# VH-VL binders against q9ut70, part 10

Target 1, 155 residues: q9ut70
Amino acid sequence: MTIYAFYIYSRKCECVFAHRWKPSDRNSMETLVSQLEQNSIEDDMEKLIFGVVFSLRNMVKKITADQDQFMSYTTSKYKLHFYETPTNLRLIFITNPKIDSLTHVLQQIYTTLYVEFVVKHPLYTHVPPSAEEGGINCEIFRITLDRFVRTLSCF

## First folded at step 5 (VH-VL)

Design b12 (framework fv_cofetuzumab)
Fold by ESMFold2-Fast, scan of step 5:
Structure b12 (fold): chain C 155 residues (1-155), chain A 120 residues (1-120), chain B 111 residues (1-111)
Amino acid sequence: as target 1 above (155 residues)
Amino acid sequence: QVQLVQSGPEVKKPGASVKVSCKASGYTFTDYYVHWVRQAPGKRLEWIGTIYPGDSDTDNNQDFKGRVTMTRDTSASTAYMELSRLRSEDTAVYYCAREDFWRGYYFDYWGQGTSVTVSS
Amino acid sequence: EIVLTQSPATLSLSPGERATLSCRASQSVYSSGYSYMHWYQQKPGQAPRLLIYDASNRATGIPARFSGSGSGTDFTLTISSLEPEDFAVYYCQQYYSYPYTFGGGTKLEIK
């Protein structure tokens, strides 16, 4: 199993969308080791995501509006893939550390799924609330994202 | 609107097999997981396994490995759970339930339950 | 597997009183902003009914007197003022990983 979670953070570093894939959502041949790897990062994952997002918030002024910004951070247990959109959204994948860069996939999710199914959707709100308070209330985006991610060769 | 309707009660001998059905209506059958859960008299709920009707992928509780088979018929919007080599300890009410994994991975709709009695 | 321990096994109270039911997980069920814990109510002869999802959210149609709290390993279901129809068995359930597991239940009974 290679893709563990997907997040969207706002310009204000508020989590506006979160989705996690359970080991049980994948190939039944997944090892116990893969499940233990996911479980072992739980306590560190929130701190890592907060640290990355907080650091990038301070650097956003130095990024031109016409530039796509990509980065990745790799540990022994996971790899964090980061993409900042022109609209100052931060899209994050947490994956197996052996997986190839997904920065292009994050950009594709933004342009083909988020813009079409969230920004242009009649129920979209322009002020993104937190994920816990009903963040992105677009079920079609969640459904389409899950289906898209499951078609990736690295899933 | 959304309904899960299960087959009627079964009485079986030890060593036999039982096949319980769960007919879904009021939603797109292939978009939601179907789970099977049982409850022996006076005992806790016990998860048996799940099937995703869209691709027939299954995950089973290892306590039932080799005895449970889950299938589905997309044309009939029906899920099936077959439990083989029945023992008296398999006497329970068997429930199917729909999982809305898009909204929060909770069981939002349940079948009415199928009573299975295993006695000699 | 994740073991869920509910306490007390039986709680005897009168209508109008507050009920507090506990569920403890053998490992954290927290990930990515969510605690993967639900609460169900079951009355005799009936299928379970969803009350609370993701630790603290009330399901559709569930009265405001029901609330859930907690995260990680320790979770609580609170009924602020018991009504006669609330006397039932309550189960917590984790969906953090397969196999999904349920607690042993807390039976809420009239004294």
Scores: ipSAE 0.000, ipTM 0.500, lowest interface PAE 14.6, mean pLDDT 78

Design b13 (framework fv_cofetuzumab)
Fold by ESMFold2-Fast, scan of step 5:
Structure b13 (fold): chain C 155 residues (1-155), chain A 120 residues (1-120), chain B 111 residues (1-111)
Amino acid sequence: as target 1 above (155 residues)
Amino acid sequence: QVQLVQSGPEVKKPGASVKVSCKASGYTFTDYYVHWVRQAPGKRLEWIGTIYPGDSDTDNNQDFKGRVTMTRDTSASTAYMELSRLRSEDTAVYYCAREDFWRGYYFDYWGQGTSVTVSS
Amino acid sequence: EIVLTQSPATLSLSPGERATLSCRASQSVSYYGNSYMHWYQQKPGQAPRLLIYDASNRATGIPARFSGSGSGTDFTLTISSLEPEDFAVYYCQQYYSYPYTFGGGTKLEIK
């Protein structure tokens, strides 16, 4: 397997959804958090990813009428794929570094899975619950995301 | 309806290889991971590894590095686990199990187990 | 690898009593609201049977007397009122990372 993890960060830059896949998750965790000295490995991972996302956002410049919403960050051990939605959500894949850009896949996840199973949910609010409130908790979205991702040829 | 049926018991000499089969029925074989788990007498369950039958991708526990080979036959809906260079510590019941990664990443169905005895 | 420690190793109780089984992980197996822990029951000569998945969800066909709780490193399996068929060995299992690991088991025996 070459896709390690999927995250959604809110407009307020809080991680509101996380999903990991097994063998790639271990490799990704060793790479991203191996130097961290703090006691909460999940919180440390999210803070590290936030730092990368924040850096990528600051590098994006609007030069013309068009602006690139799709970005990636590659190391020797992983590639981070980033997509910012019109509602200011940030969708992230962490994958094997040799995988081609999955930013259009992230866009598809937002438009077909997130909108269908999260936005159209009867209890949806336009701002996702904060991390302290448990974030996005939708079992159907998690299940359909996992199914969709495992059908990708690069998984 | 879902069923995993394993091959019968094996008795092997140290240094030999054993190949255990797991025949799946009642579901689409290529849509679910197959995991291999063993249990030595009086010991805990130990994860050996997994194969995704849809593309033959495998992940193995490093404790079995260089000794375990997992394969599958999609036409027969059968998964195989071969363990080489057997030692007495490999004496155990070997189970195959289906992982339902679509609903919760749990082993929802198990084979009946295959007893492997390694003795001189 | 993540080490799972179950306690007690043996629990002696009578039918009708409540059983509380513990599983402690060497590191957190929870990630943002999800706990990657399952519980299985094993009877002599049989394959394990799924009881609880994702720390707190009952598997299909599992009686309501079985419940799971916990997060992070500390997890509990509770049987509210023991039936004769519940005397078995119980294993916790983490799927937070490869390799998957199991606890040493808790043997529930008749007092």
Scores: ipSAE 0.006, ipTM 0.517, lowest interface PAE 14.6, mean pLDDT 77

Design b14 (framework fv_cofetuzumab)
Fold by ESMFold2-Fast, scan of step 5:
Structure b14 (fold): chain C 155 residues (1-155), chain A 120 residues (1-120), chain B 111 residues (1-111)
Amino acid sequence: as target 1 above (155 residues)
Amino acid sequence: QVQLVQSGPEVKKPGASVKVSCKASGYTFTDYYVHWVRQAPGKRLEWIGTIYPYSGDTDNNQDFKGRVTMTRDTSASTAYMELSRLRSEDTAVYYCAREDFWRGYYFDYWGQGTSVTVSS
Amino acid sequence: EIVLTQSPATLSLSPGERATLSCRASQSVSYSGNSYMHWYQQKPGQAPRLLIYDASNRATGIPARFSGSGSGTDFTLTISSLEPEDFAVYYCQQYYSYPYTFGGGTKLEIK
């Protein structure tokens, strides 16, 4: 059971942060990783998830006072864990398909690590920085994220 | 100033074990991976493996599986590489190196090297 | 494992000349626009020193005469005008796949 990669997408669907844990495992996810790292404003993952779920999410928000909705989906080769923040960031884990949902872990990363080490970091004038600005390049965030993820029982 | 300081030279007989140390200073020891690399006289560099000092987790080159053990002491900021069942072919200089995963997973600082000679 | 072949094994040049060193991988070490290849310099009795990371980026403190290029399976280290201190052994290293591997080295000798 392994965690392969972590990504943050901006509101514009640009990949603004990427971290991979096992370079040797990249080939098994080549198409998906390539698509996620393109910085395209639309991809098959978003069309699949939001085409149906977005309508349901809008109904749920009217009932539950605009709460975040957690998502994951599984293929034979990987599981994608998804969390959308109140600021319209999209945090993604790509893992072994047998791993339990990590959406609560993604929320913890956002509220604990991202807010502390990226939002409050004086380097950034607009959070998150665009892909044109080099995305998120905060060393302490990357180190702390790696350390945190390696303490998870599923790593 | 970042430094990695390794233990002194070793002379061992075939079948013995050797334990090399690597003491880190000038940075937070638990924030960077430590890798071990060896070089036999006149030969290429050969990657042995890595340890993440925060957790103690290791990844080893399969060529050394069953013979290499990597450990660390966080209070002493020291990493260790123990190689057992030594053969003449293990005669080499053994290096520790720090991996900077922030900018490309490269070895930015190296120890001075420890000469290990295996002879009968 | 990924095998890295460096050529030539030995290159004899004079100070002021241009050096071109080759490293060829047995399979691609590039993915999504990134190349997982580094270059190190080693002088006798010393540990290796990082020169170039991710195929083309100069490490801190490395003079502008050093440059790296290439992608996929073919990589080049270029020294535009050799200085006396540049006569050393140069190694390429891939981190695309475990185990990490190094080339056989190119020894740069003074003529």
Scores: ipSAE 0.006, ipTM 0.526, lowest interface PAE 13.8, mean pLDDT 78

Design b15 (framework fv_cofetuzumab)
Fold by ESMFold2-Fast, scan of step 5:
Structure b15 (fold): chain C 155 residues (1-155), chain A 121 residues (1-121), chain B 111 residues (1-111)
Amino acid sequence: as target 1 above (155 residues)
Amino acid sequence: QVQLVQSGPEVKKPGASVKVSCKASGYTFTDYYVHWVRQAPGKRLEWIGTIYPGDSDTDNNQDFKGRVTMTRDTSASTAYMELSRLRSEDTAVYYCARDYDFWSGYYFDYWGQGTSVTVSS
Amino acid sequence: EIVLTQSPATLSLSPGERATLSCRASQSVSYSGNSYMHWYQQKPGQAPRLLIYDASNRATGIPARFSGSGSGTDFTLTISSLEPEDFAVYYCQQYYSYPYTFGGGTKLEIK
């Protein structure tokens, strides 16, 4: 297993969606049930990811005269893949460091899955609910995201 | 009950290879990283590397410079560490340990009993 | 690689006394409020046993007399009142970056 987690951060830099894949998380009914029960976000993990994204984005902006060239960041333990939408949502994959860039996959998740199952949802608002309000709570989006990611050759 | 059981002691000549096994039980073998750590007599612990049994991905300490090969057999729930081109300084107790290393690394919560490897002429 | 220096190499104390063991890293092993340092206990002929993870959290089954503290480059393991079974070698370990490294150990011996 090479894909560890997926996150969405709002324009206010709050984590509004989190989904984690356990090492045994392959295509099975029991695994899907387990993933649905993992809707709770770990605060420590969110703080680490936010700190990394915020720091690297600020560094890149300074280097490139405020142009956002940030696409991914690699360490010995993980690779962070980053995509910022026109609405200032920040989509993040955390993966094995040896995996190729998934920026195009993040864009596809936004344009096909997020738009279809979150934006077109009857309860959608332009500003996603804050983390205190439970963030983006759409079971269909979580299920379809899980299925889509499992079809990737790198999963 | 989680248990890691390692193979018995080995005596090898310089230049030979040794393959140590670590059989896991009491948990889903493919869900947790397996780390290999050694300790020479009276010396500190030294991290050798890790394998994720679910896909065989490995990360090794560069000090072992291509001499270490880590493999696994999912049907037997067994991890293997093979160290080639043995030198006298490779004399040590070799341990396997379990780690749920999601991405930043956790801790070695369960250890094997250790395998003594002696390299002498 | 990150070098961990433990001091003292040997600490001679009596049961009931307080033990303070130090571990210093060659560079910071902390980031965003988290410290990536563990402590292990090893008795002769045995595999190491996890005592403290993430600098200050006691592992399952570890007595309350064991505590960890510190951040950045300076870490401490404290045993508030030594019991006879506590005389062993103690190792710190960083998992901030590969390769994982261990300190040289502190041998806690009976006076």
Scores: ipSAE 0.006, ipTM 0.501, lowest interface PAE 12.0, mean pLDDT 77

Design b16 (framework fv_teclistamab)
Fold by ESMFold2-Fast, scan of step 5:
Structure b16 (fold): chain C 155 residues (1-155), chain A 121 residues (1-121), chain B 108 residues (1-108)
Amino acid sequence: as target 1 above (155 residues)
Amino acid sequence: QLQLQESGPGLVKPSETLSLTCTVSGGSISSSSYYWGWIRQPPGKGLEWIGTIYYSGSTDYNPSLKSRVTISVDTSKNQFSLKLSSVTAADTAVYYCAREDFWRGYYFDYWGQGTLVTVSS
Amino acid sequence: SYVLTQPPSVSVAPGQTARITCGGNNIGSKSVHWYQQPPGQAPVVVVYDDSDRPSGIPERFSGSNSGNTATLTISRVEAGDEAVYYCQVWDSSSDHVVFGGGTKLTVL
């Protein structure tokens, strides 16, 4: 498999959803994954997200003169795919570095799965629910996301 | 108790394909928590990783063997298999199947007893 | 590719402490696992994730990992501890499992 993990961060830079497909090691991906999954109580996580967004904005403006809504960052060990929604949610894929951009997939997850199973969820007073409230813990969203991702040709 | 058991021919002729199967009992191969791997050991030498597979069919192979190796999984039979093509005397080894626990950094927590495969005419 | 270096042999008297090293560049940033292989038998994990022990493994077995060296320590060595010991890491840059060359522990 080439898709390792998926995350949703709130506008407050809190991880409100995390799902792993491939485990990470302690030397590289596990450190990144652990930082991405930690609550915003730890400032290192906020610095990581801010640093990634800042770096990608600069890179995109320099090369493509494009928007910052869809971005990717590649290392030797993984590729981070980033999509910022109009509501300031940050959707992240961590994948094999050789995989093509998942720009369209992140937007599809947001407009299709997130809206249907999280925004319209009758038990959530605030969307997304805060990390303190347990984040997005709707099992149907997790199941549907897992099934959808597994059908992708790059999985 | 989880048990892994290797099976397959103990003798293979040079240039032919080595084929082994690992049968898993006492646990499910369809677990999202584990990978399943093959490791070999030539007589009097150390351990060499061949490759691993996830129950979805996703594989990772040793780069030095990648052109000759195929690992496959059959979840309905609770088995996974190794095929190594174009064998030579250098492929003579005890072949182990093992479960790979990613929880603590990709270590092998259960091993089969091993099966000796000799490559000779 | 990534290489782990072990001494080929270590000798120790019964009741003494054996120390087996595993050298690797920046190995302290990786999770190191240790396997015991008695003569003619399959390997058994004795230490995983640097210092954790599986259930059933005696407290005499312990591990450490820092800098460029990981160490398996066996205290109060018994004759039954004679085996070849292998260290192992997963190299994330290549998705490659790497084993050390093995250390033969002889109890005199």
Scores: ipSAE 0.000, ipTM 0.505, lowest interface PAE 14.2, mean pLDDT 79

Design b17 (framework fv_teclistamab)
Fold by ESMFold2-Fast, scan of step 5:
Formats: sequence, C-alpha cells, structure tokens
Structure b17 (fold): chain C 155 residues (1-155), chain A 121 residues (1-121), chain B 108 residues (1-108)
Amino acid sequence: as target 1 above (155 residues)
Amino acid sequence: QLQLQESGPGLVKPSETLSLTCTVSGGSISSSSYYWGWIRQPPGKGLEWIGTIYYSGDTDYNPSLKSRVTISVDTSKNQFSLKLSSVTAADTAVYYCAREDFWRGYYFDYWGQGTLVTVSS
Amino acid sequence: SYVLTQPPSVSVAPGQTARITCGGNNIGSKSVHWYQQPPGQAPVVVVYDDSDRPSGIPERFSGSNSGNTATLTISRVEAGDEAVYYCQVWDSSSDHVVFGGGTKLTVL
C-alpha cells in the first residue's frame, strides 16, 4: 500500500474530512513528526498535516513570487500531493514518495465524489460543513472514496 | 460496545496447523482507523506479539514467527483469523485477538478474553 | 531487536504510591503504553501514548516518559490493583511491537 491518508481542509483552514489508511512504512509517520519539530501533540494528525501544508505553501510563495498552486512536496519517506479547488478547498494525499503526482486524481475526487455526495447532500446547509456541524460526515462519500482510491494502480 | 471473541480448537497436535478466528461485534472491522492483531502468552510468561492485519489484507508479522504465520480478514463476516503452521509444545499459549490504534503509537485498546491452545499428542 | 526492561516485581502497601519503570534505549522518543493484567484475565490498557488515560481508568493511574525510562505511577494503591503490568512500544527500526517482560504488583 502506497497511499497513507486523505484530507480536506476548508477555506478557513479547518480540517473538515480525514480518511486514513495503514501507512506502508510506519517510519514515515515518525519522520513526518520529527521533520516538523513540533511539541508533543494529542492524536491530532489532521492539524499536524495542515501545519506541514501551510509551511510548505509559505516557502513556495517566498520562492515563486505569490504563486498559489502548490502541487507536491517529496521527502525520502513520503510525498504530499496538494490540490486547491475553485471554492478554496484544499485536498491532500500523503503517499509513498515513489508514486507520480496525484493532482489530477484529487481533481477527480472533488468534481465527481465531493460534488455528488457532499454538495448535493440534503442535510448540509453550508458547503463544506463546518467543524461545528461535524465536518463532512457522509458514509457514502467515505465508502466511495475508499473504493475509488483502492482501484488506483499506485495503491 | 466493541467486543472481540476468539474461537477455535483448544488442542492441536505437534506438526499440525493452529487455526483461530476472532469475531468482532459492536464495531466494523472495515475501519480505516485501526489494525487488528494477535498476541499470545505462554503459561506463566509474558506477552508476545504475533502480527496485525488491516482490513485491506495488508499484514505485519513478528519476524521470529513470520515463516509460520498467516493472518487473514473476512470483512463480510466481520472476522479475522490466525493460522500458525508446524506447531510444537513451545506454541502452547493463551491467544488473544485485539484492536490496534496505529495513529496514537500502535497500542491495543480492546482485547478478547483469550483462548488457551495446548499443543500435545 | 529493541528490548524493554521492567523489574520483575514491585510491592506496595495499600494507600501508598507504586512506581513501575520501563527501560529502553532512547524510549523518550517513542510512545509508551501500559497494560494491566489481573490474574486469569485479558490485559486492559491503563495508559496510552505516554500519559493519556482511556475513559473509565481512574486518575490514580498516570504515566511519564523521558530519556531512557518510562514510568507508570499508581497513587493511593488498592488491593484491586494487584496485577502484572506490561509496557509496550512500536519499534520503527525493527517494524515490531515490543512488550516489556512484565512487573507483578503485589499489594500488602
């Protein structure tokens, strides 16, 4: 297995969806935590991942004079794939570093799965649902995402 | 409430295969947040990790047992199973199944009651 | 392979504080978990991720982890706390769940 986790962050930089798979290399999680040099945290992986993404975006902006499209970041232990939607959602994969960019896969998840199962969900009054509303709590979206990701050749 | 229950023969002959099943109730084995594992304890001795499985079928095994152990999962029955081949008297132990939270440092948060398996002729 | 060392036994009088140690090379960089196993029963987690308690575990149970030693502390010990206590880590270098040898806590 080469795909470790999937996250959706809102425009307000809050984690509204998390789905985690078993990491292929358990050391990859320890390396991620060590690389961030964070104070100890309580099982708050979603915040940890956001911190990495935010820091990397700021570094890229300093280099690229205000470019907002951060596509991927690779270390020896993992690769972070990033896609920012037209609605300012941020979709993230954390994977094995050997796989090719999954940006187009993140785009497909947004346009086919997110729109169908979240935007058109009759119980949500705002899209995306806020953390106060329980975030994206749609079992069909989670099941369909899991099935879709498992069909990828890199999984 | 989540409950795990081991089942299988309590007596296995030397050189044969030990087979146990863990039935999960009150929760889904198809959870992306957890692994499912086997731990054993010989009478009067400590705990020894055998291996873990994710609902995808991906496994991690204790290197000392890897040549003899197979763990499998049946998501339709909400069960996972252990097969340990070529058993000897040293494999006599209480066998536990347990759920493992890998995101919080790989600890076992729920355990079955355990089942004693004796290897004897 | 990574090794965790525990004292074989610790004795304490009721109402006093028991301290059970778990030694490991640079264990302070790992997450340490503690299990209580009463005689004839399955283990139950009493402390996870160094210092967190599961719901239902009394505040008398606490943990710490730094340097080469993790410690389980049980304050105001009761007779019902008699059990064997195991520490456990995940060792990333060997890809292995590692248990300590266990410490028998005797009350009285």
Scores: ipSAE 0.006, ipTM 0.521, lowest interface PAE 12.8, mean pLDDT 78

Design b18 (framework fv_teclistamab)
Fold by ESMFold2-Fast, scan of step 5:
Structure b18 (fold): chain C 155 residues (1-155), chain A 121 residues (1-121), chain B 108 residues (1-108)
Amino acid sequence: as target 1 above (155 residues)
Amino acid sequence: QLQLQESGPGLVKPSETLSLTCTVSGGSISSSSYYWGWIRQPPGKGLEWIGTIYYSGDTDYNPSLKSRVTISVDTSKNQFSLKLSSVTAADTAVYYCAREDFWRGYYFDYWGQGTLVTVSS
Amino acid sequence: SYVLTQPPSVSVAPGQTARITCGGNNIGSKYVHWYQQPPGQAPVVVVYDDSDRPSGIPERFSGSNSGNTATLTISRVEAGDEAVYYCQVWDSSSDHVVFGGGTKLTVL
C-alpha cells in the first residue's frame, strides 16, 4: 500500500474528515499526519502546505478565471496531492512520493462518493458538518472510500 | 509466487568491480508499492544494507558505500543490478537481493537465496 | 548515524519464552521489523511494523516497541527456532536502512 491517508478540509481550514490507512514512520509521517488531523492552520507544516497551494491556485485563477485547480507537493518521504472543489472543500491524499499525481482521483471522489454519500445523506442538514459537530462521520462514505481507494493500481 | 534470484561471478579480483544482477519473477519490478534492494553479509558477521532502487531509477545508498556503489534497474528485463567498484577482501560476503515495502515501514518481505562473492587473487 | 543494539546471544530451554531486545534512541517513534536467519539460509521476516505477523508465522512470535527498546518475544520456544534474529528500522532523517547486530538464539 502506497496511499497513507485522506483528508477533507472545510473552507475554514477545519479537518472535517480523516481516514488513515497506515503511516510508514512515526518519527516523520505520524507527526505530519497528526498535524493534518488537528484543526490548526498555525502549524508550520500546515501553513507551508496551505500557503504554497493557495498562493499558486490564486495566481492561476487570476490569469485563467478557473475555479478548480490541481496541485501536489513532494518531499523525499511523501507526496501531498491537493484538490479544491467549487464549494471550497479541500481534499488531500498523502502518499508514497513516487506515485503519479492523484488529483484527478480526488476530483472523482468528490463528484461521485462525497456527493452521493454525504451531500445526499438524509441526516446531514448542512454539508459539510462542522468539526464541532463531529465532522463527516458517515460510515457508508468511509467504507465506500476505503473500497474505492484499494482498487487503485497504485494502492 | 514472487521469486528473486541473484546471479553474477562468485570470484572477483581486488581493485576490480563486483557486478551482480537480481532477476524478479512472479511479479513486476515496475510496481509503485515497492523498492528493490541489496543487502550483504560478510562471513560470520551481520546484515549490512547496501542500497535500494525504485523502478524510476531513483536510489538510496548506504553512506559508507556511496562512493563505490551503483544500483540500476532494467524494467524491460524485470531486473535490477549492483556494481561495487574497487573491491577488497572486506567486500567478501553473501549478497542478497530483496523487495522492500515502502508503505509498511520499509521492511524486506521477499529475499533471494543469496550468492557468495569472494574477493581474492 | 542511527545505531541499533542487540545482545549477541540469548539461551532458553524448550517450551520457555525468549525475549530479544533491540535498543535505539527513541526507537518507539519508528517501526521495527524482525528477521529470522537460520544457519546457511536467507533471512525471513517474522514480525513487521512492531507487532504484525506475516501470513504463515505462528502466533508464538510477537513484538512490542516503546521508548528506547523494541522486543521480539518467542513463546513456547522450539528447537527449530534456533537462528540469528535481526531487528531493522528505516531512519527517515538519513534515508537509511539500519540493522541491529543480530542475536543468536540457542535452544538448550
Scores: ipSAE 0.007, ipTM 0.511, lowest interface PAE 13.1, mean pLDDT 78

Design b19 (framework fv_teclistamab)
Fold by ESMFold2-Fast, scan of step 5:
Structure b19 (fold): chain C 155 residues (1-155), chain A 121 residues (1-121), chain B 108 residues (1-108)
Amino acid sequence: as target 1 above (155 residues)
Amino acid sequence: QLQLQESGPGLVKPSETLSLTCTVSGGSISSSSYYWGWIRQPPGKGLEWIGTIYYSGDTDYNPSLKSRVTISVDTSKNQFSLKLSSVTAADTAVYYCAREDFWRGYYFDYWGQGTLVTVSS
Amino acid sequence: SYVLTQPPSVSVAPGQTARITCGGNNIGSKSVHWYQQPPGQAPVVVVYDDSDRPSGIPERFSGSNSGNTATLTISRVEAGDEAVYYCQVWDYSSDHVVFGGGTKLTVL
């Protein structure tokens, strides 16, 4: 398995949705833990993602305005795939560094899964809940996302 | 010191829903490093995994139980809960809650004491 | 579905070495964990990730995993080691936590 995690960050750079996949490659997970330091996996990973998202946001605003944006950041240990939606949500995959870009997959997730199962849900609110409010908690979106991701050839 | 404690009715009637809560103390359930799970053990039998939840609400269920199981999390109370519908005598077991460390191979590092749930009329 | 096979029981004299096996197809490619369950008590992890020990577990407990068999080894067995021992893996293909049937260790 080459896809490790999926995140959605709000305009305020708060994590509002998180999903992690259990890897079959034990060494890939140990490598990621080692790279991020041993003090707090949660703090290290969320801090890294926040820092990257914040930097990408500032750079994107200078280059283009009010458009869909795709980016990826690759290290020796992982690749971060980034997509910013027109509504200023940031969708992120963390994967094995050797896989091809998943930016179009992130856009597909937003347009076909997030819009259908989150935005159009009967209990929808216009603003995604903050982390303090519990974030996005939509079981059908999570199930459908998991099924979709498992069909990808790189999973 | 991290502690997990199961609570809920010890007796459930056939066809009803079994409902248990696990209260976590000495640590936060809102951690990206851990899942939180339910395991059961019928009298004189082995351990059977029921399912696992992440603090975001993401769940994994035992396929043999998936149609009857719901696990939920309440991060404000530092709790997670199990509901098992349409119970029969085969669901009589000691139910454990436990923390799963997925960064170090997906093992259960802390367990509650267990609570016996008997299904009888 | 993936299945782990353990012997139902193993007997050993005090001070001797007990070996408990866990059989599974290509189990050497998975991380194997071992739990000790004394009578009437909750399970306690004694070995995780094939061969690592949690803090507080005596060095007498060790593990190995290769091919189709994982083994828990308990050296210098004591009466207090009497328990049922379970192996466990996470099966990636089914996204399923799998436990072995358990092995009752009797100290004679």
Scores: ipSAE 0.000, ipTM 0.505, lowest interface PAE 14.0, mean pLDDT 78

Design b20 (framework fv_teclistamab)
Fold by ESMFold2-Fast, scan of step 5:
Structure b20 (fold): chain C 155 residues (1-155), chain A 122 residues (1-122), chain B 108 residues (1-108)
Amino acid sequence: as target 1 above (155 residues)
Amino acid sequence: QLQLQESGPGLVKPSETLSLTCTVSGGSISSSSYYWGWIRQPPGKGLEWIGTIYYSGDTDYNPSLKSRVTISVDTSKNQFSLKLSSVTAADTAVYYCARDYDFWSGYYFDYWGQGTLVTVSS
Amino acid sequence: SYVLTQPPSVSVAPGQTARITCGGNNIGSKSVHWYQQPPGQAPVVVVYDDSDRPSGIPERFSGSNSGNTATLTISRVEAGDEAVYYCQVWDSSSDHVVFGGGTKLTVL
């Protein structure tokens, strides 16, 4: 079983936090991403993941309220787990396609780890930092997230 | 037509380094769609994964072998190579190179070389 | 490290169905791949991602994977199907491509 990556996207649909457990194929999303930008490959992959999430969210917005709570999208190669918070923060897992929905895990990460270690941090402002400002740069959140995810039976 | 061909010495002395090269023809090793791997099989036994490499140089190694294994890629020659140090008789095996297709899900090997027998003896 | 368990051998009569199992803790959450290795030859992938077949592999080969057991099913077995069959997964906790021990299929 594998959990590959975790991302947080801001209200403005920019990636503000990224953590990877498994390296991905640079062309896994059928993209035109150039290998000439090899020192920015991770940033390019995060932009591609955002593109997928943005497309899925826009599709879901066109469906009635009982389907507004889009939870996951599965391909033959991966499963994308999606959770949107009341503050319009988007939490995403990319995993092995066979694992069960991790929506409850994403909700738990938000309520117990993000709120505790990011929102209640002494340096927290009332708006999340932009990607231009370096995004969410909280070491204790990253460490605690990593430890928590590694205890999951699906990791 | 994609073809993989192993080459290297068929006999290696104990404590020396086993060195093999896989030559890829009919396809580019610089492809971002694939990884390239080494698998071995001792006589009469099962398959054992050694490791895989991406053309950028990123590697994954079998944890039981990783202190002794180095896999490298030479894109100019369309080749990738295996070095296994400090060999013993337990390293006697047929060594296969193979193409690895991942996409973040489990690796599977869709094209294999014919294999080359490496015997470790003095 | 993660271990895949296969029976050492399976025997079937021609025209019957062979079932080769691959046991692993929670293997149903992993992608399982199957290789056929005829005597003296390199392995060939016959099933990948649990149930998909590569081009050129007969539809008689199929796979399933749930819970703690993956199964390779070969229907209408032919003498030419005699080979050792290996299952394989990726185990992220050990960063390891794991092969089963192999099952020798004999057609009587």
Scores: ipSAE 0.007, ipTM 0.505, lowest interface PAE 10.0, mean pLDDT 77

